# Designs tried in a protein design chat: VH-VL binders against NAD kinase (nadK). Part 38

Target 1, 268 residues: NAD kinase (nadK), of Syntrophomonas wolfei subsp. wolfei (q0aze0)
Amino acid sequence: MKIILVNNRFKENTEKKAQEIAGQLSALNVEVIIDNGLDEPYAGTVDFIMVLGGDGTMLRAARRYGQRAIPVLGVNMGTVGFLSNIEINELAEYLPLILREEYSLEARMMLEVAVFQQQSLLTRVFCLNELLLRSNSPRMLSFALEISGQKLEPYRGDGLIVSTTTGSTAYSLSAGGPIADPQLDAFIVTPVASHIINKRPLVVSPEREISLHLLEEREAIIGIDGQIKMDFGAENRVLIKRAPHPLLMVNLKAKPFFTSIDRSLQRQ

## First folded at step 1 (VH-VL)

Design x16 (framework fv_ixekizumab)
Fold by ESMFold2-Fast, scan of step 1:
Structure x16 (fold): chain C 268 residues (1-268), chain A 125 residues (1-125), chain B 112 residues (1-112)
Amino acid sequence: as target 1 above (268 residues)
Amino acid sequence: QVQLVQSGAEVKKPGSSVKVSCKASGGTFSSYAIHWVRQAPGQGLEWMGVIIPIFGTADYNQRFKGRVTITADESTSTAYMELSSLRSEDTAVYYCARGYEGSGSYTHPYYFDYWGQGTLVTVSS
Amino acid sequence: DIVMTQTPLSLSVTPGQPASISCRSSQSLLHSEGKTYLHWYLQKPGQSPQLLIYEVSNRFSGVPDRFSGSGSGTDFTLKISRVEAEDVGVYYCMQSIQLPYTFGQGTKLEIK
């Protein structure tokens, strides 16, 4: 068996813990590849991906490996999060089930984001939570939103979020978007600080294509899962589609999504 | 190694403004919140505000609203805190500190894991 | 605003002896998700504050095991089992359950 162990290089203690866990797995005849984010994603075949850390580390793992249809397990390292399934102190208990492939998989949709300059593709990235378009200056943006060929009235505001259902509790929530069951496949389109009070979030089919471009020369950025930043100007456009493959999340124990989010919102 | 490096000490006259910088290295700048905390000589710690660079949004302690502005430049991984209409009571060491990254709530980091070295701002006539 | 009150405000300890610092909040710091957002920082003379303990009882990276935190709701304690010279400084508790974040007044620890 070959496992990728994903950790965060810039969190000093997690790298040492990752090495410790890699040693334990090797003692059980498991080949371990450590991905601390410094190199290109491991290109070889693997059987399982174990993510050590918080939601941020899981988002990175999803971007790097989510399209490969490989089981991904989130292991919490002492932080609360929505994307981990077990705690680090439970790993020894569940490891025999992992090695025997005795677990269920939960599919989570992902976004495919393609950024163009004129007619040329600049980059193509995948993400688990959202794409954010926002102003990078005090000036408000004027931009066009098109959904499957349908051109909406021009938007004026600080930006827009296009989110997966998994991302409904991330930045989209902070911008006033709805909470969505992550088992559903849908895009959630949430405006950021619109001048118009009646601009509402949209929930649309995951089979639709969403396009964005600026109507005026402005300083703007595109953000992907809060981890990738790209300059966005009037000669750029972005196309957002459902990614070809969902992230396959390992489910070793029940995590009550609705109860957890309900409690979180009660205190806000 | 995560490090926050702040600009050097400043001496300002009452009524002027000061802008302190905080440059982050060794981590993903946009995935963390940057908080500002001040400490008057011989006194305790006072929270001033926070910026979430990925949102471009800031929140402030009401005591400083209208005088404090916190901004971020993601291209240089630098956060700024500008305090206007300075008074002698604003003489303090100003710290930046990193907040925990999280999914679903970047606005309420759980704790400050790394701090800048501090910037002394002296306001005197 | 949540008010954080520390006691004592200062203490002097012989090297090798234990020290205990209390922190009380004006409101419960227990979140409905089961987490308690109470943290401890140490500021050594002439230095920036540094994180010691987060969420009541978790030691931050590199913090010696002689430091421990405990408590629940509104009443919290930081204990040092065996005080050493390097532990001199001002200790602060902080709540992060709501904005604005607030700190205790600080407890100054000195070696005799």
Scores: ipSAE 0.000, ipTM 0.413, lowest interface PAE 13.2, mean pLDDT 84

Design x17 (from x2 with heavy chain G99D E100L G103D G105S S106G D108E Y109A Y112I; framework fv_ixekizumab)
Fold by ESMFold2-Fast, scan of step 1:
Structure x17 (fold): chain C 268 residues (1-268), chain A 123 residues (1-123), chain B 112 residues (1-112)
Amino acid sequence: as target 1 above (268 residues)
Amino acid sequence: QVQLVQSGAEVKKPGSSVKVSCKASGYTFTDYYIHWVRQAPGQGLEWMGVINPEYGTTDYNQRFKGRVTITADESTSTAYMELSSLRSEDTAVYYCARDLYYDSSGYEAFDIWGQGTLVTVSS
Amino acid sequence: DIVMTQTPLSLSVTPGQPASISCRSSQSLVHSSGNTYLHWYLQKPGQSPQLLIYKVSNRFSGVPDRFSGSGSGTDFTLKISRVEAEDVGVYYCSQSTHVPYTFGQGTKLEIK
């Protein structure tokens, strides 16, 4: 068995624990590859991905490996979040089940984001939570939104979020979007501070293609999962669609989504 | 100097239309929104609508119920406000004003105003 | 529509004395960005309105430091620490958080 162990190099406790776990797995005849975010994603064949950290580390793992149809387990290192399944102090208990492949998988849709410069593909990235288009200067944006060939009235404001259902509790929630059951597949389109036209969030089929471009020359950025940022100008166009493969999340322990989100809303 | 210069006073009969111009100078015309605000004699200020000069997109105060149309000509750096089906209560000074940008919120103040155009609607 | 209510509607002040104008909105003017788009304009007799204060408390370029704005949510105040003869005119508060943009009814400041 070959396992990729994903950790956050900037969290000392996570780094030390990754080393300890790698040693334990090696002692059990498991080959371990450590991905701390510094290098290119591991290119070889692997059987399982174990993510040590919070939601941010899981989002990075999903972008790097989510399209490979490999089981991904989120192991919480004390950071409260929605994407982990077990706590680090439970790992020893669940490790035999992992090694025997005795677990269920939960499929989570991902976005495919393609950014064009004029007619040329500039970049293609995948993400688990959302794409954000926003102004990067003290000026609002005017931009066109097209859904499966249907051109909507121009948007005006600070930006737009295109989210998965998994991302419904992330930036989309903060911008006024709905909370969605992550077992559903849908795009959630949430306006950010629309000025001239009062726009509502849209919930649309994941089979839709969404296109965005600026209608005026402004400084803007495209943000991916809050972690990747790219300049976006009037010469650029972004196309968003369902990614070819969902992220396969390992379910070893029942985690009650609805009670977790209810508790989070009471605290915030 | 940043400046908005409006067309001269007009006297119109009820039922006619009026088109007021607002010529911008001293800045990039397409970088700022242009708003229209009116003031009846001795009364307060009433917002009529706004245009983005670069795209031509508009939003209006619904009180004018399809009577107002705001347009912009980027080649001449001029915005226009046309009000149709004039009534005596439309007698007012009509102002154009520029929207100040200073952060990414998009809701700004009117930093530069035109000198005003008196439109009198009578007999 | 957001209703803006000013008090008083008129005041007379001797030069050098302070003046204060209140403005209340029917709903909160806090935008989702955290900014509050409440502005103050002065219209001198026979002239166009001019911007004095934007976003509650920021003085516009060239506005004397005797003018100050304060407030939050729905309750706002414009203060003039020492009124000068050139301050005569009608003061308007305005909100641009919500469309349609709205103005208060105006406060006329006169010198005694």
Scores: ipSAE 0.000, ipTM 0.385, lowest interface PAE 17.1, mean pLDDT 85

Design x18 (framework fv_ixekizumab)
Fold by ESMFold2-Fast, scan of step 1:
Structure x18 (fold): chain C 268 residues (1-268), chain A 122 residues (1-122), chain B 112 residues (1-112)
Amino acid sequence: as target 1 above (268 residues)
Amino acid sequence: QVQLVQSGAEVKKPGSSVKVSCKASGYTFTDYYIHWVRQAPGQGLEWMGVINPEYGTTDYNQRFKGRVTITADESTSTAYMELSSLRSEDTAVYYCAREWYDILTGSPFDYWGQGTLVTVSS
Amino acid sequence: DIVMTQTPLSLSVTPGQPASISCRSSQSLVHSSGNTYLHWYLQKPGQSPQLLIYKVSNRFSGVPDRFSGSGSGTDFTLKISRVEAEDVGVYYCSQSTHVPYTFGQGTKLEIK
């Protein structure tokens, strides 16, 4: 068995724990590849991915490996989040189940984001939570939103979020989007502070294609999962669609999503 | 850790130009805008301009437009601010600062360089 | 340009006592996002400015909980619940809602 262990090198405790876990797995005749995020993703075949950290580390793992259809387990290291399944102090308890492949998988849809300059593809990235189009200054944007070839009335505001249901509790929530059951597949389209016309969030089929471009020259960026940032100008167009493969999340124990989010909202 | 380290103090004659550097470390240089802010002796803070290091796009305060040029070098993670046609009133400490823009934070300047004193005297 | 006006321009506080600084903008600072981009910076003697509070009321990482910000529209307040010696310096409010970004004239805090 070959396992990728994803961690954050700059978190001292996490790096030490990663080394300890790698040693334990090696003693059980498991080959371990450590990914601290600095190098290119491991290109070889692997059987399982274990993510040590919070939601941010899981989002990075999903972008690097999510399209390979490999089971991914989130192991919480102390920061409470929505994407971890077990706590670090429970790992030894669940490790025999992992090695015997005695777990269920939850499929989480991902976005495929393609950025063009006129007709030329500049880049293509995948993400688990969302794409954010936003002004990169205090100035309002004017932009066009197209859903499966249907042109909506122009948007005016600070930006727009196109989110998965997994991302419904991230930036989309902050912008007034709905909380979605992560077991549903859908795009959530949430406007960011429409100044003149208050547009409502849209929940649309994951089979639709969403296109965005600016109607005026402005300083804007697109953000991916809150971690990747790219300039976006009037020459650019972004096309968003369902990624070819979902992220396969390992489920070793039940997580009470609805009660967890309810408690989180009481704190706003 | 995030650090912005600026070049050392300079003394310039009126009519000359000065170029101040700001070397970034501890983060991905192209992910954040770099601003320049100055402070004349006994005065408050004055915004001069900004650069997006990824594309080299800039925006300037109209008060300095035509005299200020901001540039960035990705290979060295260094931003530069050049001010030409110097006058005695340009004597000030010049700061570079990183902008933290997103929906959650707005556009605060989260980390600042140590400052560079530029003295313009005949 | 948006004019930022701070009061008082200086204050002297006995250690452990509270301090309050007001900031008024010449126009509303509500951005099209619905957020208010009003920030507070502290410049300690001989040092660069440092971020204390962003977006009216949010403490930057490492900033003690004795600092708090409040306000809306054009009127804003920075409060220090119990002043300590390391709090000495000049406090600036700043807006980033409109270009050019502007700063208040500063409030100097000293220990009695």
Scores: ipSAE 0.000, ipTM 0.408, lowest interface PAE 13.3, mean pLDDT 85

Design x19 (framework fv_ixekizumab)
Fold by ESMFold2-Fast, scan of step 1:
Structure x19 (fold): chain C 268 residues (1-268), chain A 122 residues (1-122), chain B 112 residues (1-112)
Amino acid sequence: as target 1 above (268 residues)
Amino acid sequence: QVQLVQSGAEVKKPGSSVKVSCKASGYTFTDYYIHWVRQAPGQGLEWMGVINPEYGTTDYNQRFKGRVTITADESTSTAYMELSSLRSEDTAVYYCARGDYSSGWYEPFDYWGQGTLVTVSS
Amino acid sequence: DIVMTQTPLSLSVTPGQPASISCRSSQSLVHSSGNTYLHWYLQKPGQSPQLLIYKVSNRFSGVPDRFSGSGSGTDFTLKISRVEAEDVGVYYCSQSTHVPYTFGQGTKLEIK
């Protein structure tokens, strides 16, 4: 059995904890690869991915490995989040279940984002939460939104979010989007500070293709899961569709989504 | 551990260009933005621009548009800031600084280079 | 551009006494994400600026707990509960909610 341990080496004590866990797994005849973000993603085959950290570390792991259809377990290291399943102090208790493959899997849809410059593909990335198009200046954007070839009335505002249901509690929520059951597959399209009174968030089929481009020369940026930033100009186009594979999240412990989100909303 | 080391001081004539380097070490170069900020003698701080080394994408303060170019070389973990058409008003200490985007947007400048003094003679 | 205004421009304190610096922005610094991107930097004489506080109230790694930040919207405060000799320098508030990123004019802290 091969397991990748994904950690954030710049967070206090995570590298030491990763080494400690790797030693424990090696003692149980498990081959361990540590991914602390310094190297390219491990290219070989693995059986399981264990993410040590918060939601941000899970988002990075999803980008690197989410399309390989490998079970991914989020282990919280202190920061409460939506993407972890167990706490670090519970790992020893659950480790025998992991090694015997006695757990369930929850499929979480991902986005495939393709950015073009003129007619050339610049990059293709996958993400778990969302793509954000936003203005990078005091000027609001004027941009076109197309859903499966259907051209909507031009959008005018600070930007737009295209989110998965997993991302419904991230940036989309802050911009006024709905809270979505993560068991559903859907795109959520949420305007950011739109000046147009009748622009509402849209919930659309995950089989739709969404494209965005600017209608005027403006300074704009595309953000992916809050981690990747790239310039977006009038010669750029972005195409968003459902990724070929969902992220397979490990469930060892029941996590009640609706009571968790209800508690979080009391803090806002 | 994290360190940004800049090139040495330069004296330039009006109308020329200057290219300042910033060599990063102690972290994964492509996981963080590199910003450039300048400080004229006795004055405050002024943001010039930023580069994402992973994608090579840049943003510039419009005040410097057409004169500033920021680049990055992943093989040497080095960012560069080139400023052209120099004026006496461009005399300043130029800093590179790291910005985190691993789990956020618009993060602060957490580590700074030592600064490079560029003097433009009148 | 967002204008950042600091008060006072300078202050002198006796070691062990508290100090307070105010920062006001010309527009709200609340980002559409709900976060407020206001940060505080310290520049000691002859040195590069260093990060003290980020996103209003979070202390950067290695920053002593005598430093604290507070505020919301357009009004922010940096407090030092007990000033020490090593705290002398120029303090800058900064916003990164809007491009271009901007800085306050600086507050010089001196020991009496």
Scores: ipSAE 0.000, ipTM 0.418, lowest interface PAE 16.1, mean pLDDT 85

Design x2 (framework fv_ixekizumab)
Fold by ESMFold2-Fast, scan of step 1:
Structure x2 (fold): chain C 268 residues (1-268), chain A 123 residues (1-123), chain B 112 residues (1-112)
Amino acid sequence: as target 1 above (268 residues)
Amino acid sequence: QVQLVQSGAEVKKPGSSVKVSCKASGYTFTDYYIHWVRQAPGQGLEWMGVINPEYGTTDYNQRFKGRVTITADESTSTAYMELSSLRSEDTAVYYCARGEYYGSGSYDYFDYWGQGTLVTVSS
Amino acid sequence: DIVMTQTPLSLSVTPGQPASISCRSSQSLVHSSGNTYLHWYLQKPGQSPQLLIYKVSNRFSGVPDRFSGSGSGTDFTLKISRVEAEDVGVYYCSQSTHVPYTFGQGTKLEIK
């Protein structure tokens, strides 16, 4: 059995804990590869991915390995979040189940983001939460939004978010988007800095293709999961589709999503 | 009742700057854009720029590049237009006007206007 | 920039008679969405401009039905079926298809 341990070496306690866990797994005849974010993704085949950290570390793991159809387990290291299944102090209890493959999987849709320049593909990335188009200057953007060949009224504002249902509690929520059941597959299209009455978030089929391009020469940025930034100009076009494979998230312990989000929104 | 109330007339010397205010009432200030349009003697209406009061993001007519700055103070529901390096040809009535987001299902037309502020640039 | 040209620059009409104002843009005002962002404003003497017609043919709230707008592409018309004394002022066409927004030079309507 080969396992990748994904961590952030610069987060407090995560590097030491990753080494400790790697030693424990090695003693059980498990081959361990550590991905601390500094090197290229491991190119070989693996059987399981264990993410040690918060939601940000899981987003990186999903981007690097999510399209390989490998089980991914989120192990929380003390920060609150929605993408971890068990706590680090529970790992010893669940480790035998992991090694015996006695767990269920939840499929979470991902986005495929393709950025073009003059019909040439510049970049193709996969992500778990969202794409954010925003202005990179104190100027408003004018851009075109097309959904499955249907051309919408032009947008003039600060930006747009195209999110998965998993991403509904991330940037989309902050911009006024709906909270979505992560078991559903859908794109959520949420305007940034829009008039609340006239511009509404859209919830559309994940089989649709979403296209964006600028109508005027402006400085803009595309952001992926809050972790990757790319310049976006009038000569660029972005195409967003459902990714070929969902992220396969390991479920060892029931997580009450709706109770958790309700508690997070209820400010005492 | 939607109202936009502008500051009073000003007389300025060439090379100075002027800052005109536009106080909004009767609606949620951050729900609409504020545009600035001027009207010089012997000329028609000229669009200067726009601000989104919620985020402070702006867009300007390039003719005024480097000279115009539009700002908004959400706490007082007031937008400002500052024009620097004034010339005699900047003598005009300056209007603020309310607009919706372009392409939001309502078109970015100017539905309510301020009363105008006369700015005279003379020695 | 898109240039907006109005004709005539002035007209005098007897009360109750119709009036027609033309507006021509230097480029098509049809957006890729299929919409045309051409609007008409009226500035009465001593007053701020006020909105009459938006998006070619839609009357703004409170505007009498004697006002109508028509046109497509680059050629647009504002018609007043029966001119009243309150209609005196300068009429402007304007486009908001492209930034910067631009206005026609104005058409002064006065009563004979």
Scores: ipSAE 0.000, ipTM 0.423, lowest interface PAE 14.5, mean pLDDT 85

Design x20 (framework fv_ixekizumab)
Fold by ESMFold2-Fast, scan of step 1:
Structure x20 (fold): chain C 268 residues (1-268), chain A 121 residues (1-121), chain B 112 residues (1-112)
Amino acid sequence: as target 1 above (268 residues)
Amino acid sequence: QVQLVQSGAEVKKPGSSVKVSCKASGYTFTDYYIHWVRQAPGQGLEWMGVINPEYGTTDYNQRFKGRVTITADESTSTAYMELSSLRSEDTAVYYCARDSLEYGDYAFDYWGQGTLVTVSS
Amino acid sequence: DIVMTQTPLSLSVTPGQPASISCRSSQSLVHSSGNTYLHWYLQKPGQSPQLLIYKVSNRFSGVPDRFSGSGSGTDFTLKISRVEAEDVGVYYCSQSTHVPYTFGQGTKLEIK
C-alpha cells in the first residue's frame, strides 16, 4: 500500500506530525510519500491520500491529486474545518479501517478551469471551491458571460464567482450566493458587487460550459480556491467546465453538513 | 494643455433636474475617466460617480443612485452629470475631474472650474 | 463607506515654519495590487481642488519639494517643510482604494 501524506510545511508542528505518522505507517509496511507543497505532485501510483491540516491544505491536495480518483481523507490538526472527516487524535482508532479499505466515499464535483490568451491555452487547473474573477483596481469590471453558447447581457461590477456546490459556503456565500447541498452537482454563478440591479446568482447544470472575458481593458485577476492568483486582461478568456473526475472524499464518520454550516453562520 | 470647462451657474426649484456639462480639451478624451464631485457651501468634497467615455460605462455613489446620471459625448469631448428630484440640500458647487489614467494612479489630476447649482423655493 | 478623519481641522502657521496634517482611514487602504490609493488635494480660496500628492508619497507635476506625504495602512501624514503664503487653503486627503471614493473633512491652513 502506498499513501501520500499532504501537509503544510509552514504551519507549526505539522511537519513533525507528518514524520511521526509516516514512521507509524512504515512500521505497518505502508510506503509513504510526503507532500509538503514545495515540489511537483508525486507522479507515481498511490492507493490513498491523507491530508494533515485544515481546509486550505485539503484544497491544495484536491488541485494536485483530485483528478486521479484516489480516496482522500482530511485529518484535522486542531482548527475546525468543513473538509476534514476525523481529528488527529482519532487517527489511531481509524487507521485499521483505512488499511482494510473499510470506509465509504463521497464524490465532490470539481471545476476544470482553462485560461486562454486569444486562442492559445495558457494554463489548465482544477479546483474544489471556485474561480473568482475580480477587479484588481478601484475600477468596476465590464465583462461578458456566456453559458453554453448563450450570451448574457454584459456584467458590470467588482467581479464574478463560478463555484461548485462544495464552494457554496466559501467566497460565493460572502458574495450573496445560496448555500448548496454538496451532494448536488451544479455551478453557482454569483456576481460580486454588481452594478446592474437585476443580476442575481444563477444555479446551472454541471453540463454547462461557462466562459468569461473582459469587454474593456482592466486590471483584473482570476483566483482559484483563494490560493492561486493570475492576471486577467482583455486578451484573455477563461472556460469553466465540470472536471472529468470528482474528488473522492473518505467518510469514516458522519458529518452533518447543514447543522455544521448553520452553526458556522451563527458564529459569524 | 489639459482643460476641463464646465457650464455656468444654475438656479433650480425643488423637484426639478439640473444637467451640468464638462468639456475636455488638450488630451484624448476616451483615454481618461471623468468623475463628478460636489461641495456644499462651507462643506467638504463628496464623490458622486464616474464615467469611462470610451465605453459609456458608469459607477455611482449609492447615495445618489436613482437620481444621478452621468453621460459622455465623444464627438464633442463633453461629459454630463444630471441630478434629478432636486432638494435644497443639493445646493453645491459641482466639479468634474479627470482620473490620471485608466490604469494609473486613480487620483484626480485636473479639475473643472466648478458649477454652482442653487436649489431654492 | 470608508471614513477619512483629518486632524487638525484648522491650523495657523507663521511663514517659513513647518506644518503637518494627519489622515486616518476607517479601514486599510492597501489594495490587493499592493498599491495604496491615498491622495492629497489642496483647494485654494475660490479655486477648484488641485492634486498635490498621489499614492501616499508621490508629488504631482509642478508640486514643490517642500510638500511630502508618508504613511501606510490607515495612518497618513502630509508635511510642508516651510509654509509659504501660496499654501493657504483647505487640504483634503482622499482614498480611491474602495468605492465609493471618499474624502476627509478638510484641514484649513492659514498664515499667522
Scores: ipSAE 0.006, ipTM 0.420, lowest interface PAE 12.1, mean pLDDT 86

Design x21 (framework fv_ixekizumab)
Fold by ESMFold2-Fast, scan of step 1:
Structure x21 (fold): chain C 268 residues (1-268), chain A 122 residues (1-122), chain B 112 residues (1-112)
Amino acid sequence: as target 1 above (268 residues)
Amino acid sequence: QVQLVQSGAEVKKPGSSVKVSCKASGYTFTDYYIHWVRQAPGQGLEWMGVINPEYGTTDYNQRFKGRVTITADESTSTAYMELSSLRSEDTAVYYCARETIFGEDTYYFDYWGQGTLVTVSS
Amino acid sequence: DIVMTQTPLSLSVTPGQPASISCRSSQSLVHSSGNTYLHWYLQKPGQSPQLLIYKVSNRFSGVPDRFSGSGSGTDFTLKISRVEAEDVGVYYCSQSTHVPYTFGQGTKLEIK
């Protein structure tokens, strides 16, 4: 068995804990690859991915490895989050189940994002939560939204979020989007408005293709999962579709989504 | 234009602490890591640690563990490095430097602050 | 920690002549992906370090083409094809493949 341990090089405890866990797994004849974010993604075949950290680390792991259709387990290191399944102090108890492949998998849709300059592909990335188009200045954007060949009336505002159902509790929620059951596959299209309320969030079939481009020369950026940012100008366009493979999240213990989000929303 | 502007020179007594600031301008503060590197007079460069300004996560060189704390304030685009329990051997010029978080061209320091001389003497 | 060893520690060059600085790492700086995170910085007298070359051979913006980097694995070289007066300073190689990031001890370049 070969496992990738994904951790954050900037958390001292996480790095040391990854080394400890790697030693434990090696003693059980498991081959371990450590991904601390410095190197390119591991190119070889692996059987399992263990993510040591918070939601941010899981989002990075999903972008790097989510399309390989291999099980991914989120192990929380003491932070509050929605994407981890077990706590680090529980890992020893669950490790025998992991090694015997005795767990269930929950499929989470991902976005495939392709950014073009004119007719040339600049980049293609995958993400678990969302793509954010936003103004990078006090001026509102004017942009075109097209859904499966249907051109909507132009949008005016600070930007737009195209989210998965997993991302419904992230940036989309902050912008007024709905909370979605993560077991559903759907795009959630949420406008980021200044003080003019023109448009409502849309819930769209995951089989549709979404495209965006600016109608005026403005200073804008595209953000991916809050971690990747790139300039977006009038010569650019972005195409968004459902990624070929969902992220396969490991379920070792029940984590009730609706009661968890309900408690979170009661915070002031 | 990208600039990292550091606070002025400090003279400290042994056993005290020093806090050096690094104010960033000309770019999106949360798109770059901020590193701290020191240089004792006539000596080479020594990496101290790094912060991701967006998440506040840090990593430190083991040589400074327990003595160094790096923080960032997004509202002022300023990073700070605090070094405690100062000794004479901590006399050095302290530099901040940035590293891009995004893209394939990463893991190097493209812009540096002007440096802050910290002198530790009784 | 990865030890970076530079040779020579100092050199004096007549203007217009070439200069070469070597850097050796105690461990390979090659990731399994094939990328090598070896960089060169120049510190001119009284100034902050500035980036010259990143990832072995890439010139940073504004760096003259008389500067070139080469190497692989553990052995790296910075070359200046024709040294000019403005090139005076201390040159440092640095690795960021392994944490902690480490620097060579520096090579002082002087004009004869």
Scores: ipSAE 0.000, ipTM 0.395, lowest interface PAE 18.7, mean pLDDT 86

